Miniprotein binders against Guanine nucleotide-releasing factor 2 (C3G). Designs and how they scored, part 6

Target 1, 226 residues: Guanine nucleotide-releasing factor 2 (C3G), of Drosophila melanogaster (Fruit fly) (o77086r1339to1564)
Amino acid sequence: KSLEIAEQMTLLDAELFTKIEIPEVLLFAKDQCEEKSPNLNKFTEHFNKMSYWARSKILRLQDAKEREKHVNKFIKIMKHLRKMNNYNSYLALLSALDSGPIRRLEWQKGITEEVRSFCALIDSSSSFRAYRQALAETNPPCIPYIGLILQDLTFVHVGNQDYLSKGVINFSKRWQQYNIIDNMKRFKKCAYPFRRNERIIRFFDNFKDFMGEEEMWQISEKIKPR
Short names: E, the ipSAE of ESMFold2; O, the ipSAE of OpenDDE; V2, 0.75 times the mean of E and O plus 0.25 times the DockQ between their complexes.

## First folded at step 2 (miniprotein)

Design n2R4
Fold by ESMFold2-Fast, scan of step 2:
Structure n2R4 (fold): chain B 226 residues (1-226), chain A 99 residues (1-99)
Amino acid sequence: as target 1 above (226 residues)
Amino acid sequence: STDIQRLAELVKRFLDELIKLLESGNPEIEEKLKEATEKLEQAIERLKEGDPEAIRELKEALEKIKEALEEVKEGDEELTKLIDMVLKLFNEALERLKS
């Protein structure tokens, strides 16, 4: 069942990702204006809702064994997402499992070790080297992590390294800009061959029931007091 | 929240660029910013863990850095341009923190 869930999550992510136009991404990096980037905003909003939904689902469970079962189910879904190159939903679920309210709870040793190994992929040290290497070795279809794309383009836009000297263009920085845009275009062209299950897709397209961050910390503290 | 994770990473990259610019420019102002910069680093790490109290410390540290950067605007033309670019990044990060 975990495989079908991951496939449907990926079809929804692909639909939202494909609707994003390059000008939206460039304009958002420049202005940070969500109004001018509606498809980008919808895609990032979906990522956040997915993360909060997963956290809420785990924290609402009264029984420790049931919490572990659900975390293991999310881990299985994440493994399928990683294999199908859906970094976006993979990282949404990882952000949930590695969130403070969740991470601080007592987990079976295997769970904490597995989550730590997943976190190695998105380690920000050396400018996300591990993630960038993984992405470079990835064959389409693929849904990349939009957060890093936005960060990279935002720092390119700031322009504090646009020139090596007066009038001399920093081609290395501009080459990185081009590679970011080119990878996005490349991944947008390739469709996933999965069959749609509208019931599952509608569920993920209409997240309703999740907690805010303060509530998550309060519940975490009740489960395991500091 | 991935928004909080992205904010922490964006502010960390802002911090790295800020340090590079200040090291090449004005040692007195860099020294004055040291404490605020260290507090910013600590707040970023706590923010990555989703601690709500860290957001307040982060905002305060960013505001202190902004005040110190504004002080050097009366200086060198090229330094002023670099500081303006850093202030733009600061303003972008602060807008994201508003939620």
Scores: ipSAE 0.000, ipTM 0.208, lowest interface PAE 16.6, mean pLDDT 74

Design n2R5
Fold by ESMFold2-Fast, scan of step 2:
Structure n2R5 (fold): chain B 226 residues (1-226), chain A 99 residues (1-99)
Amino acid sequence: as target 1 above (226 residues)
Amino acid sequence: STDILKLAEEVFRHLLELIKDLESGNPEIREKLEEALEKLMQAIERLKEGDPEAIRELKEALEKIKEALEEVKEGDEELTKQIDEVLKKFNEALEELKS
């Protein structure tokens, strides 16, 4: 069951990721203009909705044992996502399990240790070394974490001049941008061979009634008072 | 073609290194190389996007780079060796484009 869910999440992610045009990514890095990056925005919104949906689902459960069961189901789904190289949904779910409202609740040591081990992948120390190494070793099909791609392009744009002097192009900046974009293009070329389950896909393509950040903290504090 | 694309990218990388070594050379030649590299980068991107005109533009960019490099061949022995290596790879890329 968890395998089928991971597969359908991956098909939806692949569809959204493939629709992203390279000019959208470059424009967003330059201007942060959402209106000119509609497919990119839809993909990043999906990541956020997935994360908030998972948090909401856990926090709405009144019984501690039911919360543990659901967290374990998410962990199983994450293990399948990692095996099929879907870093996007993997990190969306990880961001939910490692969020403040969720992390502060009492969990069994096994759950806490598994989540901590998953966090090692996205540790920002040494410029996301662990994630970059994992991605470099990954063969397509793959869905990379778009947030890091956007961050890298933004840093290249902010930290470098378009020209070294009047009329002299900064080729180092251009080559850095090219390499980041080339990796994204590489992953867009290969399709996942899974069969579609439209019921599951429609569910993930239409998240409704997830809680906002403030509501999540209020409920978390009600479950475990400070 | 993946092979043609990889050869073009390899040529682009080597030419970037070559330009860094031309700090105080002939400014006209440096400007020609920089313009040709910009054209090469654009052609590589269009090739990846499947533009049918991309092969012709790639070939034209590579030919302009070859002409500019031949003007730089006179002078430094180390630079000449680097140019010869780049020209070898450039000729390999052009030969592949013919097939």
Scores: ipSAE 0.000, ipTM 0.182, lowest interface PAE 14.7, mean pLDDT 75

Design n2R6
Fold by ESMFold2-Fast, scan of step 2:
Structure n2R6 (fold): chain B 226 residues (1-226), chain A 99 residues (1-99)
Amino acid sequence: as target 1 above (226 residues)
Amino acid sequence: STDIRKLAEEVLRHLMELIKDLESGNPEILEKLEEAFEKLLQAIRRLKEGDPEAIRELKEALEKIKEALEEVKEGDEELTKQIDEVLKKFNEALEELKS
């Protein structure tokens, strides 16, 4: 079941990812205008909705053992996502399990240690070195983490001018952009060979019921008072 | 081919360093270089994908860049030395692709 869920999540992610056009990514990095980047916006919104849905699913459970059971199910789904190179949904679920309202609750030591080991992949203090190394070793098909792609393009745009001086093109900036975009294009070329389950896909494509951040903290405090 | 791809990427990196040193004196030449570099990047991308048309596009892009650099070379002694080194790499790449 967990494998089928991970496969269907990946098919939906692949569909949304392949619809993103390179000009949308470049334009968003330049001015961060969502109106001009509709497919990119849908993909990033899906990441956020997935994260918030997972948090809400866990926090709404009143029984501690039931919460642990669901967290273990999410961990099992994440392991399948990682094996099929779906970094995007993998990190969406990781962001949920490592969120403040959830992290502060009492969990079995094994769960806490496993989540912390997953967090090593996205350690930002090392400029995401572990993630970049993993991605470089990854063969398509793959869904990369869009957040880092946008961050890198934004840093290249902010840190480097389009022109070094009047009339001189900054080719270093273009080369950096090329390498980032090239990886994205590579991963868009290969399709996942999974059989579609439209019922599961429809569920993930239509998130309707998740809590806001303030509500999550309030419920977390009721489960484990400070 | 990994060797051809690495050579093309090395040529591109070297060109970036050369162009960075150029003072804007002719916007037309800079526009031609921009167009040629875009074609080179496209060809390298297709080469990574294993597209058989990539070799032809790479050859065309390298020839266009060579032509633009030859125009810039005239009358500048400092620039001439740097351009000569880059042109050596272009000639190597073009001959490799022909074989």
Scores: ipSAE 0.000, ipTM 0.153, lowest interface PAE 17.2, mean pLDDT 72

Design n2R7
Fold by ESMFold2-Fast, scan of step 2:
Structure n2R7 (fold): chain B 226 residues (1-226), chain A 99 residues (1-99)
Amino acid sequence: as target 1 above (226 residues)
Amino acid sequence: STDIQKLAEEVKRHLDELIKDLESGNPEIEEKLKEATEKLEQAIERLKEGDPEAIRELLEALMKILEALEEVKEGDEELTKQILEVLEKFFEALLELKS
């Protein structure tokens, strides 16, 4: 039931995201201090754990058909996450499918093309322009991507150096970089109307069944030798 | 915009109140907050004139407040909280520019 899984992932993401306080975010931007940003750190950690869990689940399967079956299931979950505006879990799963250990394995053309099309959303070479545009057009409820939030917070504490060092300043170019606080406030106001499945939520809230990066590469190389 | 001007005036009022209530022994923080107030006064005057350069002064004021936050002694939770409250009001003012 890909839809139910996506809904439960979204409820958990919403709970973790809503606990993040604006003062916590501002303090982290200035000091990068995890001790004073526990909810922000937990939300970040959850993204990473989700990605690594998905990679591990795929790599542990010895049968090629079962691996493709699971990848297709993740793609179906991602489609549901995108429709419900859960960018965070959507991008966590995308980061798994586009990871080196996974990407190098032989997949059917359809799978490879779908994953490649999903990656267009997060092209960082243009400062995440496609994602920023999608987010700006998104109405609540929504869960934004933690990675861009953390990256944009870096600009807040160094922005004066970049801004004031130029003789010709275009402030409108800088304005978009401060929209993170606006989006956090907007998206916290609306709740998702999904029914809770505590069994599924507890699984995602406390899972530790994943491999480290070195182990993933070793298993990937055993599946498809270099 | 008049709404942005009113929000900027509210931020200035909170800064002035914070400066007044600062205990002796925080001269670096007091100086940074006073510089922020000065930049904010410049921004308010430019907003009254419809001058887009007001945004530059607003950003400069924001950076001075962030610098003040960095000067806060470890363990001074009350002062940290007060400065963060001012920053939250400041972001409310900046938010209006997006619309």
Scores: ipSAE 0.013, ipTM 0.304, lowest interface PAE 8.2, mean pLDDT 76

Design n2R8
Fold by ESMFold2-Fast, scan of step 2:
Structure n2R8 (fold): chain B 226 residues (1-226), chain A 99 residues (1-99)
Amino acid sequence: as target 1 above (226 residues)
Amino acid sequence: STDIQKLAEEVKRHLDELIKDLESGNPEIEEKLKEATEKLEQAIERLKEGDPEAIRELLEALEKIFEALLEVKEGDEELTKQILEVLMKFLEALEELKS
């Protein structure tokens, strides 16, 4: 079931991603205007909703054993997402499992170690070097992590890469801009060959029932006091 | 340079004000913003020494603020605006380096 869920999540991500026009991304990076970037905003909202839904689903479970079962199900889904190059939903679920309210709870050693190994992909202290390497080696079809795309386009526009090239190993702003645009064009052209399951897609396309951050911390503290 | 240092210090002041105004219900966002503040403080120290590595730390701080923005729940428009204001101020500061 985990495989089918991952496939349907990927079809929905692909649909939202392919609707994004390149000009929307560039304009949003410059002025953060949602009115000029409606498809980008929907894709970004979907990432956030997925993350918050997963956190809420885990925290709402009263039984510790059931919480572990659900975390293991999310891990299985994430492994399938990674294999099919859906970095966006993979990272949305990872952000949930590595969130403060979830991370602080007591988990089996295997779960904690797996989540930590997944986090190596998005270690921001190395400017996402591991993720950048993985993405560069990825063959389409692929759904990239839109957050890093927006960050990279923002850095290109601010023009500080010239100083980095004098003392730091990095990519030129021209090379970064080309790679971002080229990757988006390449990935938008390649479709996933999965068959649609409308019940599952409809479920993920309608995230309404999740907790706010304060409520999540309160429940986390109730499960495991300081 | 002194200009870059002043811009970094200005962004840090805005970020510290945002963190101070955050309600206790946003600890994950607070954590990311505090990481950004630490990177800015490291960058400011490096800038005082003329260390070109300071630029990397500035960009890492910007990344942390953007990550905080992406963590904001849909419907929390006030927090989204506050983080965007700090992020845009940072981008304006960095844009000054072009000229």
Scores: ipSAE 0.007, ipTM 0.160, lowest interface PAE 12.2, mean pLDDT 75

Design r4a2b (from r4a2 with M35F L39I E57L F64W E67L; at its last look DockQ between E and O 0.46; V2 from the best seeds 0.00; counts 0 for: pae E 7.3 > 1.5, pTM E .757 < .8, other shape alone 2.84 > 2.5)
Fold by OpenDDE base, look of step 3:
Structure r4a2b (fold): chain B 226 residues (1-226), chain A 99 residues (1-99)
Amino acid sequence: as target 1 above (226 residues)
Amino acid sequence: STDIQKLAEEVKRHLDELIKDLESGNPEIEELLKFATEILEQAIERLKEGDPEAIRLLKLALEWIKLALELVKEGDEELTKQIDEVLKKFNEALEELKS
């Protein structure tokens, strides 16, 4: 069931998200060194794998009807993810459906409209305003989109010096950093009341079964020539 | 202001002790603690100078200290308890100044 899949995705996300230490995100914003931020890296990798996995699941289907069936299933899963405040997996799946190789294929109008409606949440032209508002109104448990946290921290880091003058801390920078981190911390302490389903978890297989981006494009172009 | 200053200095003293206790531990946590301490030190200096922003800086210091302490998983439990108690008093005193 789509709900059960969403619950298991959320459990996996929560396990990885909780392991992220605050120094990792601060350090990554500063130097972007993945080796120094292992839990953060694992979480980010998990996001990417899930997206690629979803893309691969769709593109490996030769029949258009079966592809639509799978896309509709992912849409159902995404709706559940959104309800349970798992923005991470929601956006991972959205990135799959809105990816070039997938988006360029011919889809029913209803599918295109649903995907478009989901994209409104993360409209980059508005600096993720809708997402930020939704997140602000969200009560734990919640798994935020880590990409925006990293982006915001990076922006604060690049845009502000650590010190205003010799020995004088840039307190404005430190407040901005704190506010971002505080929001992240708010969600780290909360657990989802879902039970682990080993069958579904095994089905995911850590989302390792995906094809490369080049292969995805090749298949996409084979399905729908340019 | 005198009470806040005393509490801030007490917090600083305890943090300095904690940093010494953790010197062999996680360098990232140590760095964060040192940074939090630095904010506190500067806030105290500004407070002594009568800077109207000093209280805000003390609040910032407090938040960074709390953040750093949450990461401390290993160390002197008694010292951590003492720090928490002082921080509680410090926070209460800061909240009273907002009113």
Scores: ipSAE 0.499, ipTM 0.796, lowest interface PAE 0.9, mean pLDDT 89
Fold by ESMFold2-Fast, scan of step 2:
Structure r4a2b (fold): chain B 226 residues (1-226), chain A 99 residues (1-99)
Amino acid sequence: as target 1 above (226 residues)
Amino acid sequence: STDIQKLAEEVKRHLDELIKDLESGNPEIEELLKFATEILEQAIERLKEGDPEAIRLLKLALEWIKLALELVKEGDEELTKQIDEVLKKFNEALEELKS
């Protein structure tokens, strides 16, 4: 069922998110070294695997009606994820449905319109104002979008220097770093009250048998030739 | 105001001693405490100048010290005690602002 799947995805996301330690966040943008940020990288990798798994599941279906049914199932899962404030898996699935190989297949108008409405949340205009507003209004429990966390950490490092001049510390950089950490800590305080289904969790924690990008494009072009 | 400056300088002295006494086994904690020290140094300078921004800097330094305490490994009672003592002195300095 779509609800149970969304709940289990959320429990796994919460586990991975909660393991991220403060030093990983502080050191990530500086070095981007996987050895210094193992849990942050694990959480990022999980997002990417989820997206690629969803794309592969859709593209491997031979029948157009079955593809449409699976896309609608993913949309139902996304609605549950959004209601439980799991922005990370919500956006992972959205990135799959809005990917080139999937989007080019010209879905039914209703599907296209619904996906487009979901994309409004992550519109990058005004520095992701829509998403930042939604996140600010969200009460725990919540799993924030890893992509924006990484972007903000990189921006703080690139856009700010440790010192503005000889011996003058850049307090704006320190406040921005603290705010990122504080938001992460705020969202970690409350646990999701869902019952674990270890079989479903193990499946998502050990994604197998998904296509690479080149294979996805090849199959997309076989479904709908240029 | 003068009392706040003296208490802040006392806090910095304790932080410097703590950082010096930390061995390389706690590099993450050391880094967070150094961030707190850098901010505290500037807060003290601004207190001497009568700059109200000093209060925000003091609060920021306090938050970095609190983060360092959270990273202390369970069972390291001595390090926990040392950081907690610095936090107590810091809170004493901040209470002077309310008077």
Scores: ipSAE 0.124, ipTM 0.612, lowest interface PAE 4.9, mean pLDDT 80
Fold by ESMFold2, look of step 3:
Structure r4a2b (fold): chain B 226 residues (1-226), chain A 99 residues (1-99)
Amino acid sequence: as target 1 above (226 residues)
Amino acid sequence: STDIQKLAEEVKRHLDELIKDLESGNPEIEELLKFATEILEQAIERLKEGDPEAIRLLKLALEWIKLALELVKEGDEELTKQIDEVLKKFNEALEELKS
């Protein structure tokens, strides 16, 4: 059931998210040293594993109708994740559905349109404006997209700041960065009211059962030759 | 409790001393405090120019120092005390603006 699956994905994300300490995030944005940010690394690895796990679940299916059923199931899960403000899992699954090996397969027009509409949230053409607006309007509980937090912190640390005329440094971005960090702290303190379902958690198996990129492309090309 | 520029420079000197005295066991707090000193340095330069933006930068530096204090691990009472002393001096500087 899609709602229960989304709830359990969110519980797993929240467990890893709450362990991330703010200093880890700031230190990683400066040095990219994995040994000094272990909880952050586990969280970002979880994101990637969930995405590859979802791709693998779709690509392993031999029948096109079964693949469409599974994609529709993931779309339903994503709608629930969006409603519960789990942007991280939402984007992990969106990344899977919009990945090259998956996207190039011919899907029902309704599926293609829905995935395209979901991509509007992460549109990077205006510095992720849609996502930033959505996050600003979001009340806890929430799991934000960690990738953008890291990107913003990295830009500050490498000195990539907009300047006002006459050499005046613009600190408006620095206030935005502070607010992102403060929201991260605030979101970490607010828990989701979901109960664990050990059968579903065991089914996920920490999302570790996935194919590598080369194998996924080979299967995608067998399904639809270039 | 006079010139805000002199008080801000005193706060920066105390932060620099604190960062220099930090051991490798506090790299996360060191980075937060170093970020605050960067902002504070630029705030001081704008104070010298009479730039009203300096006050916003002072408030931002204060918020980063407060964040560093909140993230100090339980049981590190000496680091907590040292950051509290810096915050007290900084708050005194900001209160002089009210007066």
Scores: ipSAE 0.013, ipTM 0.403, lowest interface PAE 7.3, mean pLDDT 79
ESMFold2 (binder alone), look of step 3: mean pLDDT 72; pTM 0.675
ESMFold2-Fast, scan of step 6: ipSAE 0.015; ipTM 0.322

Design r4a2c (from r4a2 with L32F M35L L39A L60F F64L L71Y)
Fold by ESMFold2-Fast, scan of step 2:
Structure r4a2c (fold): chain B 226 residues (1-226), chain A 99 residues (1-99)
Amino acid sequence: as target 1 above (226 residues)
Amino acid sequence: STDIQKLAEEVKRHLDELIKDLESGNPEIEEFLKLATEALEQAIERLKEGDPEAIRELKFALELIKEALEYVKEGDEELTKQIDEVLKKFNEALEELKS
């Protein structure tokens, strides 16, 4: 079951990712305008909805043992996502399990240690070095992490000037833009060979019943008071 | 090399003509095309100087211009034909760089 869920999540991610047009990326790198990058924005929104859905799913469970069973199910799904190079949904679920409302609850040591080991991949204190290395070693098909793509596009925009001096173009900035675009093209080329399950896909494509952050904190504090 | 340089100069000539016509059409893309054309011009000059990085810079500029032109292709039959002619020249230049 966990495998089938991971496969269906990956088919949906691949569809959304593939719809992102390179001109959207170029325009976003210039001015970060969401209206001019609609498919890029939808892919970002899907990441956020997946994370909030997972948090809500865990927090709604009344029984501590049932919460642990669901967390273990998410961990199993994450392991399948990592094996099939779906970094985007893998990191969406990781952001849920490592969120404040979830992390503060009492978990068995094994769960805590496993989640902590997953977090090493996205240690931002090293400018995501571990993730960048993993991605460089990854062969298509692959769904990269949208958060780092957006961050890198923003840094190219704000950190570098178009010119190093009067009349001299900044080729370093151009090469950074090209590398982002080239990686996106490379990863879009290969399709995942999974069989579609429309019931599961429709569920992930249309899930809206999840809690806001404030509600999640209130329920977390009700489960485990300070 | 010399053949690639001539092809790049020919592509730039066609692109300059197209951009002149686009100056009042799509401001968002015009800025990218202008900067990419400057990059192309500088890459051609460095290619003449024998710089080993010039081929990579040329390929990058051509890819960006190609993507921008594909984006502006909608709706106008005359503009679409003109863009298709320029894209044909870009595809020729990119194939020369791959080989």
Scores: ipSAE 0.006, ipTM 0.228, lowest interface PAE 10.4, mean pLDDT 74

Design tip1
Fold by ESMFold2-Fast, scan of step 2:
Structure tip1 (fold): chain B 226 residues (1-226), chain A 99 residues (1-99)
Amino acid sequence: as target 1 above (226 residues)
Amino acid sequence: SDTIEKLQEAIDKLEKALERVAYMGDPLLKREIKELAEKIEELAKELRKGNPEVARELLKELKEIAQELKRIAFGDWEVDRALEEIQKELDEIEKRLEN
């Protein structure tokens, strides 16, 4: 069950990720214009919707035991996502479980420890060293975290001129962009060999029912007052 | 306190600046901002209790988070300005705790 859900999430992520054109990523890093990056925008929107859906799912449960069961189900799904190299959905769910409204609710010690250990992957110290090392060891198929790719391309753009002088191309900037893009292309080489379950895919492709952050905090504080 | 209020205002400005340059709603970037806000709230509580040792540790953590945010939002003027305001207020708190 949790395995099938993780597989279907991964098929949808792979479909959305594969549709992203390299020019969209480069143009967004330069101008940060969503209108010119429609496939990239759909992929990042899916990440955000997944995170907010998971938070809303947990917070809407009135019974503490039901909330704990759902968190454990998400943890189990995350373990499958990590094994199949789907960093995108893995981090989307992690961002949900580690969000303020969720984290503050005093979970069972085992849950708190597992979520804390998952957070080690996204420790921002040393420029996300832990994530970069994990990704470097990963063989395709893989769905990387697009946010860091966009951040890296933005750093390259801001820190380097397109030309060293009039008519003289800055090859260092182009080479850095190439390496970031080449790594992204590397993860598109192999398709995931999972069978489609259209019911599950349609659910994730069309889920819209989630709360905003203010509503989440209000419900969290109602469950456990400050 | 006045300094804590200025820190909270700087956090609000930082959140708005990062929304403008947000990487299409990057939740990891927003997580760092939320952690910064939560620790400022904790610092305010510890300062009211009169626990200078705990306050000094929180100040150290806040400075580290601010440095990470500056790196993540590299080159954004509004983010740099907001983080500079935060750094200034944290330095003022540190000086008072030393004396």
Scores: ipSAE 0.000, ipTM 0.235, lowest interface PAE 13.4, mean pLDDT 75

Design tip2
Fold by ESMFold2-Fast, scan of step 2:
Structure tip2 (fold): chain B 226 residues (1-226), chain A 99 residues (1-99)
Amino acid sequence: as target 1 above (226 residues)
Amino acid sequence: STDIQKLAEEVKRHLDELIRDLYLGNPFIERKLKEATEKLEQAIERLKEGDPEAIRELKEALEKIKEALREVYMGDLELTRQIDEVLKKFNEALEELKS
C-alpha cells in the first residue's frame, strides 16, 4: 500500500513543516539554529531519520532479491510522493537510494536507470535549476526540500557568496533565497486532504531502529567487497 | 603572510566548489560543512589582522570540515578522492604558515 504510506508520510511532513516559523529560517543564517530554530531542527532531523531508516531497512535484508523488492517498494512510494508534491520526503528517500552504501551494491539496470532519472531533479548544475524550476511550477499543497533551504540560508552568512565582485550584489543568490522563503509562505497555507492513519503516522514519528553510517558501510562492504 | 593568506583563500574556493558539487542527500552534513566554511572565513580575516591564534583557528576549521565529510563518505572511493584532494590542499596552505 505504497499510496497510503506516501499519504501518511506527507501528513506528518506537513505538520512538521507548518510549525516552522519564518524567523527560524532567517535566524539559521546567523548561526542560531539549535536554540532559536527548534521546529526547523525537528523537520531537518525527520528528513535525516527517514533517509537513514530507509538505508537500514534495505541493508538489513540478507537476500539480494528481497533487497531489490524493497528498493522497488521505495521507488513506488517516491513516485506517489512526487505526484503529491512532497519534495522533502521524496528527496529523503532518494538520498537513501543514492547513498554510497546503497548505490555501490549491484542492482538491476531498470532500478539504476530509475534512480538516475530521479537524481536529475536535484542536479547541482546552474545552482539546482531543475529543482528550482520544478518548485516554481508547483501549486500548493507542497512540501519543499529542506536541504536546499538550509544551503541557501547558509550562503547569506558568507559575504563573498552574495557578491559577484566587490560592491556588486549576486542577485541570482538573493533571488533564490527570496523564492525559497516565498514558497514556504505559500505552501504553509494549504493542507493535504488525506485521512489520518495513526498507526502508520506513529511508526514514522518513531524512527528508533536505524543503523549509524559506519555500520551501514560495514554491512555494504560485506555484501559487495571492494 | 600575504602569500599564505592567498593560499588559504584558494583552499576556501576549492572547498566552496566541492560543497557546490556535493549531493544534497544529507542536509545535516551540508549544514555542518557550510558552518565550518564560515569559521574558515573568520580565521582568514584574523590572519589578515596578524592574530597569532589565526593558524590554530584555521586548523580547527579544517578538523570540523574533515569530521563532517567523513560522516557520510567513508568507504566510497570517488567521494574519498574528493575529500583527500581538498584536505591535501588545506594542509599545504597550513604548512606554508609554519615554514
Scores: ipSAE 0.006, ipTM 0.215, lowest interface PAE 11.2, mean pLDDT 72

